VHH binders against Nicotine blue oxidoreductase (nboR). Designs and how they scored, part 18

Target 1, 204 residues: Nicotine blue oxidoreductase (nboR), of Paenarthrobacter nicotinovorans (Arthrobacter nicotinovorans) (q93nf6)
Amino acid sequence: MGDTDLPCVTGVLLAAGAGKRLGRGPKALLPYRGRTLVEDAAETMLVGGCHEVVIVLGANAQAVCARANLEPYRIVVNHDWSSGMGSSYLAGDAAAHTKNHILVALVDQPGLSVTTVGRLLVSHRPGRISSAAYSSLDSPRVLRRGHPMVIDAGLRPAVASTVSGDAGARVFLRQKPWLVDLIDCSDESTGEDVDTVEQMYRLL
Short names: E, the ipSAE of ESMFold2; O, the ipSAE of OpenDDE; V2, 0.75 times the mean of E and O plus 0.25 times the DockQ between their complexes.

## First folded at step 6 (VHH; framework vhh_enristomig)

Design b4 (from s62 with E104R M113F; at its last look DockQ between E and O 0.76; V2 from the best seeds 0.00; counts 0 for: pae E 8.6 > 2, unsure alone 62.1 < 65, grease 25.5 > 24.2)
Fold by OpenDDE, look of step 6:
Structure b4 (fold): chain B 204 residues (1-204), chain A 126 residues (1-126)
Amino acid sequence: as target 1 above (204 residues)
Amino acid sequence: EVQLLESGGGEVQPGGSLRLSCAASGFTFSSYAISWYRQAPGKQREWVSYIYSGGSTYYAESVKGRFTISRDNAKNTLYLQMSSLRAEDTAVYYCAREDYGDYRGWFSDTYGFDVWGQGTLVTVKP
C-alpha cells in the first residue's frame, strides 16, 4: 500500500492540566531536553509520523503560549479543563478530522519517542486501538497498556461517548479490552508519567 | 496510613449471591474513583467494575447485569453485590483506588491505581 493509502493520523496532545501536585506550574512548561515538555512532545508526535498535532491547553493556556514555541501546531483551549481530562480529550477529538485516526499523548509523558510514535502508527490495525505497552522489572513477561494510544477513526465516536470527568477513555478500554492491541515499547521507556517530585527531578 | 481492606468473600453455590465490601481509610474516600478487580488462579488480574467519584458506574461485559457496584461515602466503604454467580467468577477480588490527578494514568491499565487491598477470596462451587 502506498503512502497515499494510509489513513491520516491527528496527534492529540493533552496539556490542559494545572500541575498542582508538583507545585512547579503547568507540566507543559517543565524543562526537558533543552526546551519544554509540550514542545518536545508535540515535535515528537509530528516527527514520529502524525500528519498534524493538536495541542489541548487549559489551566495555563496563556502562559504556555507565551513561553513555548507552538507555532507549528494547532492550539485548542479547553476552558472547561477543571471538569477533568475528559473535556480536554473531547476538545482534541473534536478538532481532528472525522476520518482521521488520533494518536493521543499526555504532556507529562517524558518517555515519548519518535520510535514509539512510529511503531504505533505502523502497527495500527483498522478498527482497533493501538496502545503502547510496557513491562516492569517485576513482571518482564507482562505487558501493560500505557501511553500513547492510537484510536481508530471508526472507534472515536464510541470512545467519546464514554468520556466523563477524569475517567476518560479508561472506561471504554476496560469495557472492551479485546479491541486493544498492545505494542511493546519497553525498550523505549518505562511508560510512567511525571507525577512525583522524584520523577520531576530526574528530568531537571 | 492509606489503606483498603476487602471483606465478604467466601464459598457460594452457583446461582448464589454474595456481597463484598471494601473499607477505605487514611484518605478522602469521596474524592476518588474505586474499582474492583479479580484474579482467578493461573489467570491475569482483570477489571470487574468501576465507580466514579460522582457515582457513575461501569462494568466488565462478563459481569454486566449480575454485579452491582456502589459506595457509601459516609462509611468510606465500597460494595460489590454479586448475583447469579458462576464458577468462572471464582477469584480473589481486589479493590483499588484510582488517582485522577492531572493526566496520570488516563490511558493506562493500572498505573492510575496507587492503592490496593489484600483481596478477598470468592469461590463458586457446587
Scores: ipSAE 0.040, ipTM 0.505, lowest interface PAE 2.0, mean pLDDT 86
Fold by ESMFold2, look of step 6:
Structure b4 (fold): chain B 204 residues (1-204), chain A 126 residues (1-126)
Amino acid sequence: as target 1 above (204 residues)
Amino acid sequence: EVQLLESGGGEVQPGGSLRLSCAASGFTFSSYAISWYRQAPGKQREWVSYIYSGGSTYYAESVKGRFTISRDNAKNTLYLQMSSLRAEDTAVYYCAREDYGDYRGWFSDTYGFDVWGQGTLVTVKP
């Protein structure tokens, strides 16, 4: 099994947030294992099997490009980042070739691994959404949808049509749960975002 | 204190209708997206419907065309009009407020809600 057997997939890395809840500037530039979060996440997506990586920047895009080495990746600046996370998703979706699947990842989910990306790509079935899923200590037998996720090329228009403000793709997923394959990634990450000081421990 | 309180549940025959209400207090109701969830006995809680602060509405496929979500921002109240009720709709119905964060809850089924009501029971007779 290798890269030649994997679907043709554009990685879409959502990195437009200002990081205001952390008080440390853009989350994309937070240090992680000797690099920035954005550099680590983008390389992970590419090495994990994405054909290319589109990085969606917004707040502080100029500073991020000046401080991170993003030469291997395609950059999209979302000038509407303050309207909500939906606009960043749509900008990344629009930049991907219409025939490709997209793998959507969040810059502030530390612990994204090559294994998780590869697992999703290998498991993906046509006409479906393949979602990384995680269990909790309270319900270890129950998987819940999280990130990253692969959205089949054929579903991209339908997903995009549901995106508005903070309603995002989760409305599509809630409306059509039978289209979602849950892929257990509990061994690789908790699947949670970093948005408070106590959650920064995930960056260690 | 931030609080949500459901009402309007009851017993109904198959094909019947009910209107649920969710009274909100302790926060700026008009600024938040609010959802209805339900939990049947012995089952996981499942999403039913969502209304955005701007009024856009979304529904689970199992209830689409039968349920209508609405809000009255002047009364701080969320509604769920249920029609064509079936035995499978029997559940405790909850309203829930979205927790706004950077990326929090955008794709996740596990996150995005920080305040829940106590629930109101809807029973559809076999």
Scores: ipSAE 0.013, ipTM 0.241, lowest interface PAE 8.6, mean pLDDT 78
ESMFold2 (binder alone), look of step 6: mean pLDDT 77; pTM 0.775

Design b5 (from s62 with E104K F107Y G112A M113F V115I; at its last look DockQ between E and O 0.01; V2 from the best seeds 0.00; counts 0 for: pae O 10.2 > 2, unsure alone 62.3 < 65, grease 25.5 > 24.2, placed apart)
Fold by OpenDDE, look of step 6:
Structure b5 (fold): chain B 204 residues (1-204), chain A 126 residues (1-126)
Amino acid sequence: as target 1 above (204 residues)
Amino acid sequence: EVQLLESGGGEVQPGGSLRLSCAASGFTFSSYAISWYRQAPGKQREWVSYIYSGGSTYYAESVKGRFTISRDNAKNTLYLQMSSLRAEDTAVYYCAREDYGDYKGWYSDTYAFDIWGQGTLVTVKP
């Protein structure tokens, strides 16, 4: 099967938030593994199997570009970032080739690994959404969907039509849960985002 | 010299329509995403819409469903079709080149990531 028969996947890294809640600047620039979260996440996506990586910036685009090495990646600036994550998603989606699947990741999820990305890409079924899923300590047998997720090229328009505000793809996922395949990634990460100061310190 | 030149502004009544143009020169127009911005009197400049080189479009929530951005690469021209205009749409409208294709150009002296036109005034009044 020639490499030409596999659909291409564009990695979309959402990093447009201001990160004001942490008071430490944009989350994209938080230190992680000797570099920044945005650098680490983008590289992980590429090494994990994405054919290209689109980084969606917003509130602190200048600062992020000044401090992080993003040369290998495509940069998209969402000037409507304040409207919510939805606009960032749409900006990233729009930057991807219409025939490509997209793998959507959040910059504030440091648990993203090459293995997770690879697992999602290998497990992806045509016409479906493949979501990383994580179990909790309280419910080890229950998988909850999280990031990253792969959206089939054919579903991208439909997903985009439901995106608004901070909802991202959540509305679509709720409306059509039967299209979502959960891929267990509990062995790689807890699926937690960096949302608190305490979580941030765990990265240091 | 890289240049953007807006035109088509004017006075319209509420509910009316207007089409703006932005003529580009001095660079490979087809290789860049281009945006519309606007600045109302006494307010900060706000993003309105952008179109990618491949034709994909996105709009600010405030104009979604009313405005349509398009481009003609052969003519090096960007367009903004405005419909159902409201008083709050009154502003100077600017086109801007998104300079994310050149990593070294991110900090140009002109304005962050963009090259700007001079603007064209749109006034919506009864």
Scores: ipSAE 0.007, ipTM 0.300, lowest interface PAE 10.2, mean pLDDT 83
Fold by ESMFold2, look of step 6:
Structure b5 (fold): chain B 204 residues (1-204), chain A 126 residues (1-126)
Amino acid sequence: as target 1 above (204 residues)
Amino acid sequence: EVQLLESGGGEVQPGGSLRLSCAASGFTFSSYAISWYRQAPGKQREWVSYIYSGGSTYYAESVKGRFTISRDNAKNTLYLQMSSLRAEDTAVYYCAREDYGDYKGWYSDTYAFDIWGQGTLVTVKP
């Protein structure tokens, strides 16, 4: 029978983002589910099926590496962190093998699950972006694009070409919304008829 | 109508204590992370403290050990217990709700907070 051509995915965890203006120290080290946010997210990506995980850190990289166990992962320090999330995306994209898809997650957006990662990877179609999407109990028929998202290896150059230091990938997503598949991950909800509060609490 | 309303400000001597409150209405308070900010005359707003929906708390270095943030989800109220107050703590104090439900903050720093209170003035006498 022999070998098959199996797609590989590099997880790209953006951990150098929005916290800089709020003066709260490294958000990557905030406690979550008995660990730090960065440890929880990276392990979830790996266990969920990413071949490897690249963690993009910013100005606090030394403190994060000293206080979190990141040995299983690759670390990229974005020295241009102050220019915004776009430079962090480009640094993570550049670290991933050119033939791999990337699965992009944000450390600032807790609620990543192994189930969600696995579903995206299984559902992914060539030439597209696969985005986890969620609805609220208040608007159950409306899916909102959420985290994480898979960017097909073939689309990575086009996405990167639209990225600026302050725009991230959202320019590409606005320009070519027809390339985005929304993958319903709302079943992670408890199904309670309360507002979105129970879901957010359980995911945070 | 979604609202945050701060109270409890006033004048206090150095070394004194105050307790600020932030009453929330029009949304499910327990689902949101809430922050305290302050703005001294002529300066930009400065983050003071943060509490996650699950209760974990974080503080700016300048207030650590002196201020305690807490929340009472049954009363839809956020608190800031301030002690060992100093002249440098003089400011208008604001509470602010973080918006995680829309995920637009994935790629924009400016979208992190969607609701602010009107502020309450704390004056620490020289």
Scores: ipSAE 0.011, ipTM 0.149, lowest interface PAE 9.2, mean pLDDT 76
ESMFold2 (binder alone), look of step 6: mean pLDDT 77; pTM 0.772

Design b6 (at its last look DockQ between E and O 0.60; V2 from the best seeds 0.00; counts 0 for: pae E 6.4 > 2, unsure alone 62.1 < 65)
Fold by OpenDDE, look of step 6:
Structure b6 (fold): chain B 204 residues (1-204), chain A 124 residues (1-124)
Amino acid sequence: as target 1 above (204 residues)
Amino acid sequence: EVQLLESGGGEVQPGGSLRLSCAASGFTFSSYAISWYRQAPGKQREWVSYIYSGGSTYYAESVKGRFTISRDNAKNTLYLQMSSLRAEDTAVYYCAREDYEDYEGWFSDAFDIWGQGTLVTVKP
């Protein structure tokens, strides 16, 4: 019985922020494609090939749970959300099975597509980090890493060790750039997140 | 106008020390994380060090134990104290502002402002 136990991938959707910049409540509840950003992102991750989706909530967890349909997904509430995204990442990471890869996405990136998720999962190499990458109009030949990212199960502990309350996985990525495979997703999105009103109007 | 301006570069002998400065203007310096990068001739730009708004510091493996990043928020200035300099440290050094609020920049680089750089040359 060839134990071709293909490692499972847990989607980790980070949605714990308060969304202070937009002044419209939590980003998770922003309207998008007839539903909410958190619903859209979570479904995209699942349909894209994640075996399960863990949604990490924080600042407005009660409101998000009350207003969004999140029944199909696992919810983790980070009570230390105010310490920064680091604690949210760690909460999501801890919720995933130790043998699983994780696909980490941000709720405020409406450009996330089923195709992007699928492309990362198919392209993922063992022992590595697969990052969506995007080029800009000004520099079409230069790919920059963005979200989402697949982190190999074997690397998760090392990544987690570099995450503090005020620092994310970017430290690990900068320290070990040779472990990161850039997957061109420029055809799917610009890789932009929704942090400003102007960005919101462009993407929504 | 938002600006970063590096200074302190120069020529130094191997084993020597040098202190770089990055002066910030046009924004609330204390609210931002700032990084040092360097680019050697014919090589790609590489990350050197990072200091968070809260003061946490991180270093590339190649400079750990030799370089120290710090900031003076009152002076809107970032510093890089370099010691035990090596020939391979020769590069143009840049400071870059990273905009991070909420989930921005936690996994990807979000540098929006760069300085013009200062040249450090380590040679006998």
Scores: ipSAE 0.095, ipTM 0.561, lowest interface PAE 2.1, mean pLDDT 86
Fold by ESMFold2, look of step 6:
Structure b6 (fold): chain B 204 residues (1-204), chain A 124 residues (1-124)
Amino acid sequence: as target 1 above (204 residues)
Amino acid sequence: EVQLLESGGGEVQPGGSLRLSCAASGFTFSSYAISWYRQAPGKQREWVSYIYSGGSTYYAESVKGRFTISRDNAKNTLYLQMSSLRAEDTAVYYCAREDYEDYEGWFSDAFDIWGQGTLVTVKP
C-alpha cells in the first residue's frame, strides 16, 4: 500500500502586479539578493523541490521578460490581471498539469526560502492544503495563514470553482478551514509583503 | 477620514433575530468588497460573510441559511440580517474593507480598515 507513483508539484509564482504603490516599476523587477525578486523567488521554488515553475505575469510582462533572466521557467501572461487577483491564480492553475499539486507563491513576499518550500512539500498530506504560516509581532503565539501554499491536485477543481476576480481562493479557505494545515515557518520569514516605500526595508 | 461603524448589537433570546449595520464613510463604498467577522471571548476572530462590489455573497458554513449579508450603496451601509440565533453566535461583530490595489496575497486577508465592533449576546 505504500508503493505509489506520486504526482509532481508545479510551482505557480504570482507576479502580475504593477507595483504602482511603490513607484519603482513592477515589483517583479525590484532588486533582492543580487537579482530581481522574480528571479530569486522562482529559483527558490525550483531548488526547494518544485518540478517546474510557472510564472504568471500581467502588468509590465514585456518589461519583466526583457530585464529578468526567466529562461528556466514557463511564462504565462494574464491579460486580465486588472480584473482582480483571482484571474492570475486561474491562469497559473490552468497551466499546471491536472495531476500535479501546485505550490503557490507571491512575488510580493520577499524572503521566501528553500527551507520553507521544502518543509511544505515534505509536510503535505493528500486531500489537504498545506500553508506556510507566520506569527506576528503583536501575537507571537498565533500563527497566521500566509504563503507559499500547496494545493493538492484533488482539491484544485474545488478551489478554482470558488475563485472570482475579486477574491481569489480566500473564499474556499474561509469556507473550509478544516482542510488547511498550518506549517510554522516563522523561523524563515515574517510573511509580510512589499507594497509601500515604508515596507522596502524588507529588501535591505 | 476612512471609517466603518458597526451598530445594531444587543441581547436576544435563542431563536431571535437582529440586524447589524456597518456605516461607511470617506471612500467610494460601492467599489469595495466588505466582510463581517466575529470574535467570541477567548477565541480567535472568525469570518462570517463576504459581499463583493458586484453583489455576490458568501457565508461561513456555520451561519449559512440563518444570516444574510446585503449592502445599500446609496446609503453606504452594509447589513447582516441574523435569524435563528443561538448561544454560539454570541460575539463582537466587526466589518472590514478589502484592499484591492496591486496586492497578490489573495490567500491572505488584505483588510486596510476595521470597525470597532458591536456586541451580540444570545442569552441561555
Scores: ipSAE 0.032, ipTM 0.472, lowest interface PAE 6.4, mean pLDDT 80
ESMFold2 (binder alone), look of step 6: mean pLDDT 78; pTM 0.795

Design b7 (from s62 with E104H G105A M113F; at its last look DockQ between E and O 0.01; V2 from the best seeds 0.00; counts 0 for: pae E 10.3 > 2, unsure alone 63.8 < 65, placed apart)
Fold by ESMFold2, look of step 6:
Structure b7 (fold): chain B 204 residues (1-204), chain A 126 residues (1-126)
Amino acid sequence: as target 1 above (204 residues)
Amino acid sequence: EVQLLESGGGEVQPGGSLRLSCAASGFTFSSYAISWYRQAPGKQREWVSYIYSGGSTYYAESVKGRFTISRDNAKNTLYLQMSSLRAEDTAVYYCAREDYGDYHAWFSDTYGFDVWGQGTLVTVKP
């Protein structure tokens, strides 16, 4: 990899889901802080320090592009979104410049913040994965891996090779835990998503 | 309809054993990671164990060495063999399927489950 003392990071925002559990259509279009979730998340990634943001759309790409202002960002439409969770990751990874690290974030996690993004980027070490981590409700004294996550440019091919079907990047993380730095972000977000009506209070 | 249905709960003495089952229907069971969770009255739901679609297993520290998660893909059934049971294991036990339409399971070992069973009660008597 080129100059590791000047890290460039492509934000990869995964926004391809249909929003089935909420019943309100694409999660990317849910209102949040005066915008859509997708607009807020993408801006947060840029302001937090990503050089660019690639937004991966799928189920409702046309509706999302029609209703959200995504001009500052690069759009990738994953027509294979229904084949499994891995195809959106691979589409975003493929769109990022090969020399860049990627910061992978999920559109439907309401706790993404500029502070979390910045913390991960500042903490990142070459050859590693920097993972936001949270106290689990099921193991409250243990930090658990979550998102967003920075994947070093040098590790991107190895991570991508493990992504198939429903496994996602978790196979790589479990096989090589010594490559993962957990960065405590419990103060900024919980790692939970917007799955229920009660959680919608964060959006309204 | 995607469905998970737990069974096998009951009363047991301390030190005893139970085997819980979780019958899956409406999806390709072998392609999914499945977890067991439990919830005691008045407490938050607690993760117990996780079995990956490829068969590898994880356990909460409180149950390691006492509980064994397994799956029978031919029968679309998840199991939790519980041994050396303690009063603190008293809870309603739930199984949960990893969310294949959401990205959380890619980056978390405890989040991103979209289908839950109704639960089965395990009571360990004093």
Scores: ipSAE 0.000, ipTM 0.172, lowest interface PAE 10.3, mean pLDDT 77
Fold by OpenDDE, look of step 6:
Structure b7 (fold): chain B 204 residues (1-204), chain A 126 residues (1-126)
Amino acid sequence: as target 1 above (204 residues)
Amino acid sequence: EVQLLESGGGEVQPGGSLRLSCAASGFTFSSYAISWYRQAPGKQREWVSYIYSGGSTYYAESVKGRFTISRDNAKNTLYLQMSSLRAEDTAVYYCAREDYGDYHAWFSDTYGFDVWGQGTLVTVKP
């Protein structure tokens, strides 16, 4: 199958949160790998195989744009960011071409790698949701669903219809677990988000 | 001159419907995302809805399922169909142009909006 037969994938990077819990400003601007989390994540998505990257900003959009180099990417500002991650997802989804799959990633997941993105894109099956999955040290044989996720173009409307508040796509995933394919990415990352001060310091 | 002009505001009873229009001039309307905002008395301005150049739409949670944003590029006009109106929908409604062709425009002194209309008043009361 020629490259022309592969569906296009829009990377959607959710970075609209205020990051108040960390007290260090928006998570998007945390230093990582000599740059910022938002820069690193966006580049990773693009290099990993996304055809384009949409960055969804919100609470600190001005600060993020002032301090990060985001020129290669599409920027969407979610003015309803305070309503929760759901609105940010919907904003990103709306920005993607209706015929494209979307690869959704969170800015506060520093473990995102080019390999992970590539693996999901290659493994994605039509009409399905492909989710990165990670095992824990306590349960090495159990894979748990995490980010990023690839949502098939055909499923995007249905997913969007279930999104609200902070639920994101979780409601849909719980309602239709048979549509989700878990892709083992345990060799690339633990799947952990930066949610605590301790986690942050490990990155600094 | 680049301009946006809102119209269609008025008084309506709770549960009623109203359609707002925003007429654009002086620029390539089809190339821009346009938003509706509203400002209630004594409150800060609130985002209501987006419509992208390609027609994709998004709504604030407070109006989702009740309001519909649309555009007619041939007429250079933006619309907001409001239904099931509530008292809390009372506000001056504004349309605003967003220039997402240059991401820096989103972060200008106008907070991503370089063109605003004068607004149209919507009052929902018994």
Scores: ipSAE 0.018, ipTM 0.349, lowest interface PAE 7.1, mean pLDDT 84
ESMFold2 (binder alone), look of step 6: mean pLDDT 78; pTM 0.785

## First folded at step 8 (VHH; framework vhh_enristomig)

Design d1 (from b2 with Y52S A110Y; at its last look DockQ between E and O 0.73; V2 from the best seeds 0.00; counts 0 for: pae E 4.3 > 2, unsure alone 64.4 < 65)
Fold by ESMFold2, look of step 8:
Order: sequence, then structure tokens, then C-alpha cells
Structure d1 (fold): chain B 204 residues (1-204), chain A 124 residues (1-124)
Amino acid sequence: as target 1 above (204 residues)
Amino acid sequence: EVQLLESGGGEVQPGGSLRLSCAASGFTFSSYAISWYRQAPGKQREWVSYISSGGSTYYAESVKGRFTISRDNAKNTLYLQMSSLRAEDTAVYYCAREDYGDYKGWFSDYFDIWGQGTLVTVKP
């Protein structure tokens, strides 16, 4: 039947980084909300409405799989994680069915919520990118593009073609800003990440 | 200390050309992607062009075909060759180092170092 080929959303969780700036081991294993960051993010993506979740691991993949319960999710190990910043994205994109949209999230951005995921999925329009966006107290009228974001199945090849070892999808977004819907998620999160020891307060 | 310093701005007639430079110091220039941005009076800064560490180039639609970004890694210098200049190109032009972090900024803009800017004025 044709309905088994209807586009769904694959969650793509980028979790391949070594966490060297933080110095606390892989960020995927940092404690958050009673479990690891990777477990929290993946469950949030699935409960929020993703049809499946692909977790892209790289640095310390064996340790992450041994210490986190990832059984409900699909694991992709990117052995090229150290050679290019774009390789993890491409590995996750390649693992998703070509007819699916992808919802891309980063493991080092705590504050991902089921509400944010659901809002993006409900708001998504064909042929577009739906990006969570955040403002700050210092600039409350300015929304900044952040994560997660939904990339329409039809745009996935074009986005992938702009991704290289030192460029993410941001080149595509800069060249074609009219394809991006900003979805205000400031009520759910600040959109900040955890990259340094000084930023660890964001996990509390 | 880490710095970016723009130069080469000035006044020019419509249809004219200018070459901007961005001199980098205090970091391994060849390892970073660098962008040009511009800010017209009363407007937000807008992206103009990007060159990856590997030399791949990208342009905003408004400047494609008229501007050329390049880098000389031996001189730690980024360039923007501007041709067929129009009144709407009048702005302060900035270079900015893109910071990738682990995953910081994969889909979001993140710049950790900006230059002070160089003014380009295209006469009416």
C-alpha cells in the first residue's frame, strides 16, 4: 500500500564528539534529568513524535553503548568523527529512509523538550526547514536559529551537498533563508549548549 | 592575541571595484572557515560570503557573480574582490572566524572573533 511509504520523521541525534573542551569525557554520558544526556535526548525525540531515532556516535562509542541504555534506538558509529565536523551529520542522514524528513538534534544542548519536538513536527510545512529558534533576555525581540530542526525529505540532498568537514548545514541556511521557518521555543529553553566547565550549570 | 583586521575600504563609483583584505593573527588561519559580513546603516549585519578551511566558497544571492572570496594561507589573509558595485553594497564590511566546537553551530551561526570593519561607500 502507498501509506507504508508516507514520509515520517527520523530523529538524528548527533553525539559523536569527544567533549574535549569540557574535559569530563563524552558529553553523551553527562548526567541529566536522572539519566545520561544521550538517553534523555533520544527518548525526548521519540516521545515527541519521531518515528525512530538514529544516534550517531564516534568518540568513545563503545563506552557510550556500554554505559547508556540505547536499546530502543538505532546506532550509527561514525569512524570518521575526528576527520571532519560534517561527517557525523552525513552518517545520520544516510541512515534515514530517503522519503523521511529528519529532525536533527545535538546531544550537547540540554533543554530539548517533548513540547519543542512536537511543536516543530506539527508546524512543519512541505519543502521547508523548521528550525527551533530562541531569544535571550538581552535581545528578546531577536530570534536566533538553533536546534533541533526539521529538514524536509525533499531538501535533504541539497543540504547534504553543502556539508563538508568544516561546514555544517548553515551554509545552506545562509544561502536560502526564505526556506526556513523559525519556530519560537524560548518558553522551553534558552537554546544554549554545554561546551565548557563554566557552562555546566545548564545541566542543573 | 587572536585578531582579524579588515582593510581596503573606500569610496567608489557605481560599477566600480574594490578589494578587501582581512589579516589574521594569533591562530592557525588555515584550520578555520572565515566569512565576510556587512552592515548597512540602520540594518542588521548580513552574511556576504564564506570560504571553508579547504577552500570551498559560497555567496549570498545578492552578491553572487560580482564578489569573489579567496584566502592566502601563507599570508594568513582573507580577501573579498568586489566588482560591479551598486549603491546597495554600501556598508561596513567585517570578517569573522567561524567556530565549529564539537557540534556548536552545525546549523546555527556562531562566530567567536570579529574584525573591526572597513567602510565601503558606493556613490549614488
Scores: ipSAE 0.238, ipTM 0.615, lowest interface PAE 4.3, mean pLDDT 82
Fold by OpenDDE, look of step 8:
Structure d1 (fold): chain B 204 residues (1-204), chain A 124 residues (1-124)
Amino acid sequence: as target 1 above (204 residues)
Amino acid sequence: EVQLLESGGGEVQPGGSLRLSCAASGFTFSSYAISWYRQAPGKQREWVSYISSGGSTYYAESVKGRFTISRDNAKNTLYLQMSSLRAEDTAVYYCAREDYGDYKGWFSDYFDIWGQGTLVTVKP
């Protein structure tokens, strides 16, 4: 196998949503740790070991670019963001080199840590999907897949094909569970997203 | 009150057929994707089938070609037509509403509502 080069990993940060449920503008601009969620998440991905970070914006992209320091990162604007996250994922996927793995994260995942990113990257096996997994207090023995996920370069086209439909990548994961490796990250986070005002206040 | 209620379970012989129903109430049924899950005794819950709000259908490999998921939005009802049933299909079958709000559900499963389940037993 002539190409001795280890595949690079492109971080894909999905931040195109409008954040309508919170009523405080795009989630990307929510305050967190003295900066914004998008800044924190992107830095975490880079420091965690991603070779580059692609931030997919959509709703209020201009405002996000104006208010957040995103200089170190590649910005992709999904103009079709209102069609759903699928288009945002596809935009991010398309921005990554075809030979790279992608680490996909969500901007509203404040529990994302450098350790989690590093753990996934180190644990990733070729031809597979590495998923952060979290247990709950109610089910401490059960790991549930969550974000972020590393998708092998070879699987990206197949995943993208499912995303182009209306079912999303979760269908691929359900159909081929044997391709998914769960990496326990319960010690780093609960895996929960910021979806409520109450959750947001916990971050302040 | 938001609710899912499964029905149609029972005992059937191998090779037989059974039709399950999931009645939805308390929400706009047509706006949501719904999945069937099943849990056999002593086993983990497993995904069976999915139908999107737009009507796209997907199946687990173990049931592909034998099961058919469908929905009647006018009746707020989800169906699972099962044919060529096997002993390994014995399980409690659940329907679950998927929530795709914002970033949920694209990579991780997020079900906010589950039914109580209906038992399907396949035995000679």
Scores: ipSAE 0.184, ipTM 0.595, lowest interface PAE 1.9, mean pLDDT 86
ESMFold2 (binder alone), look of step 8: mean pLDDT 79; pTM 0.788

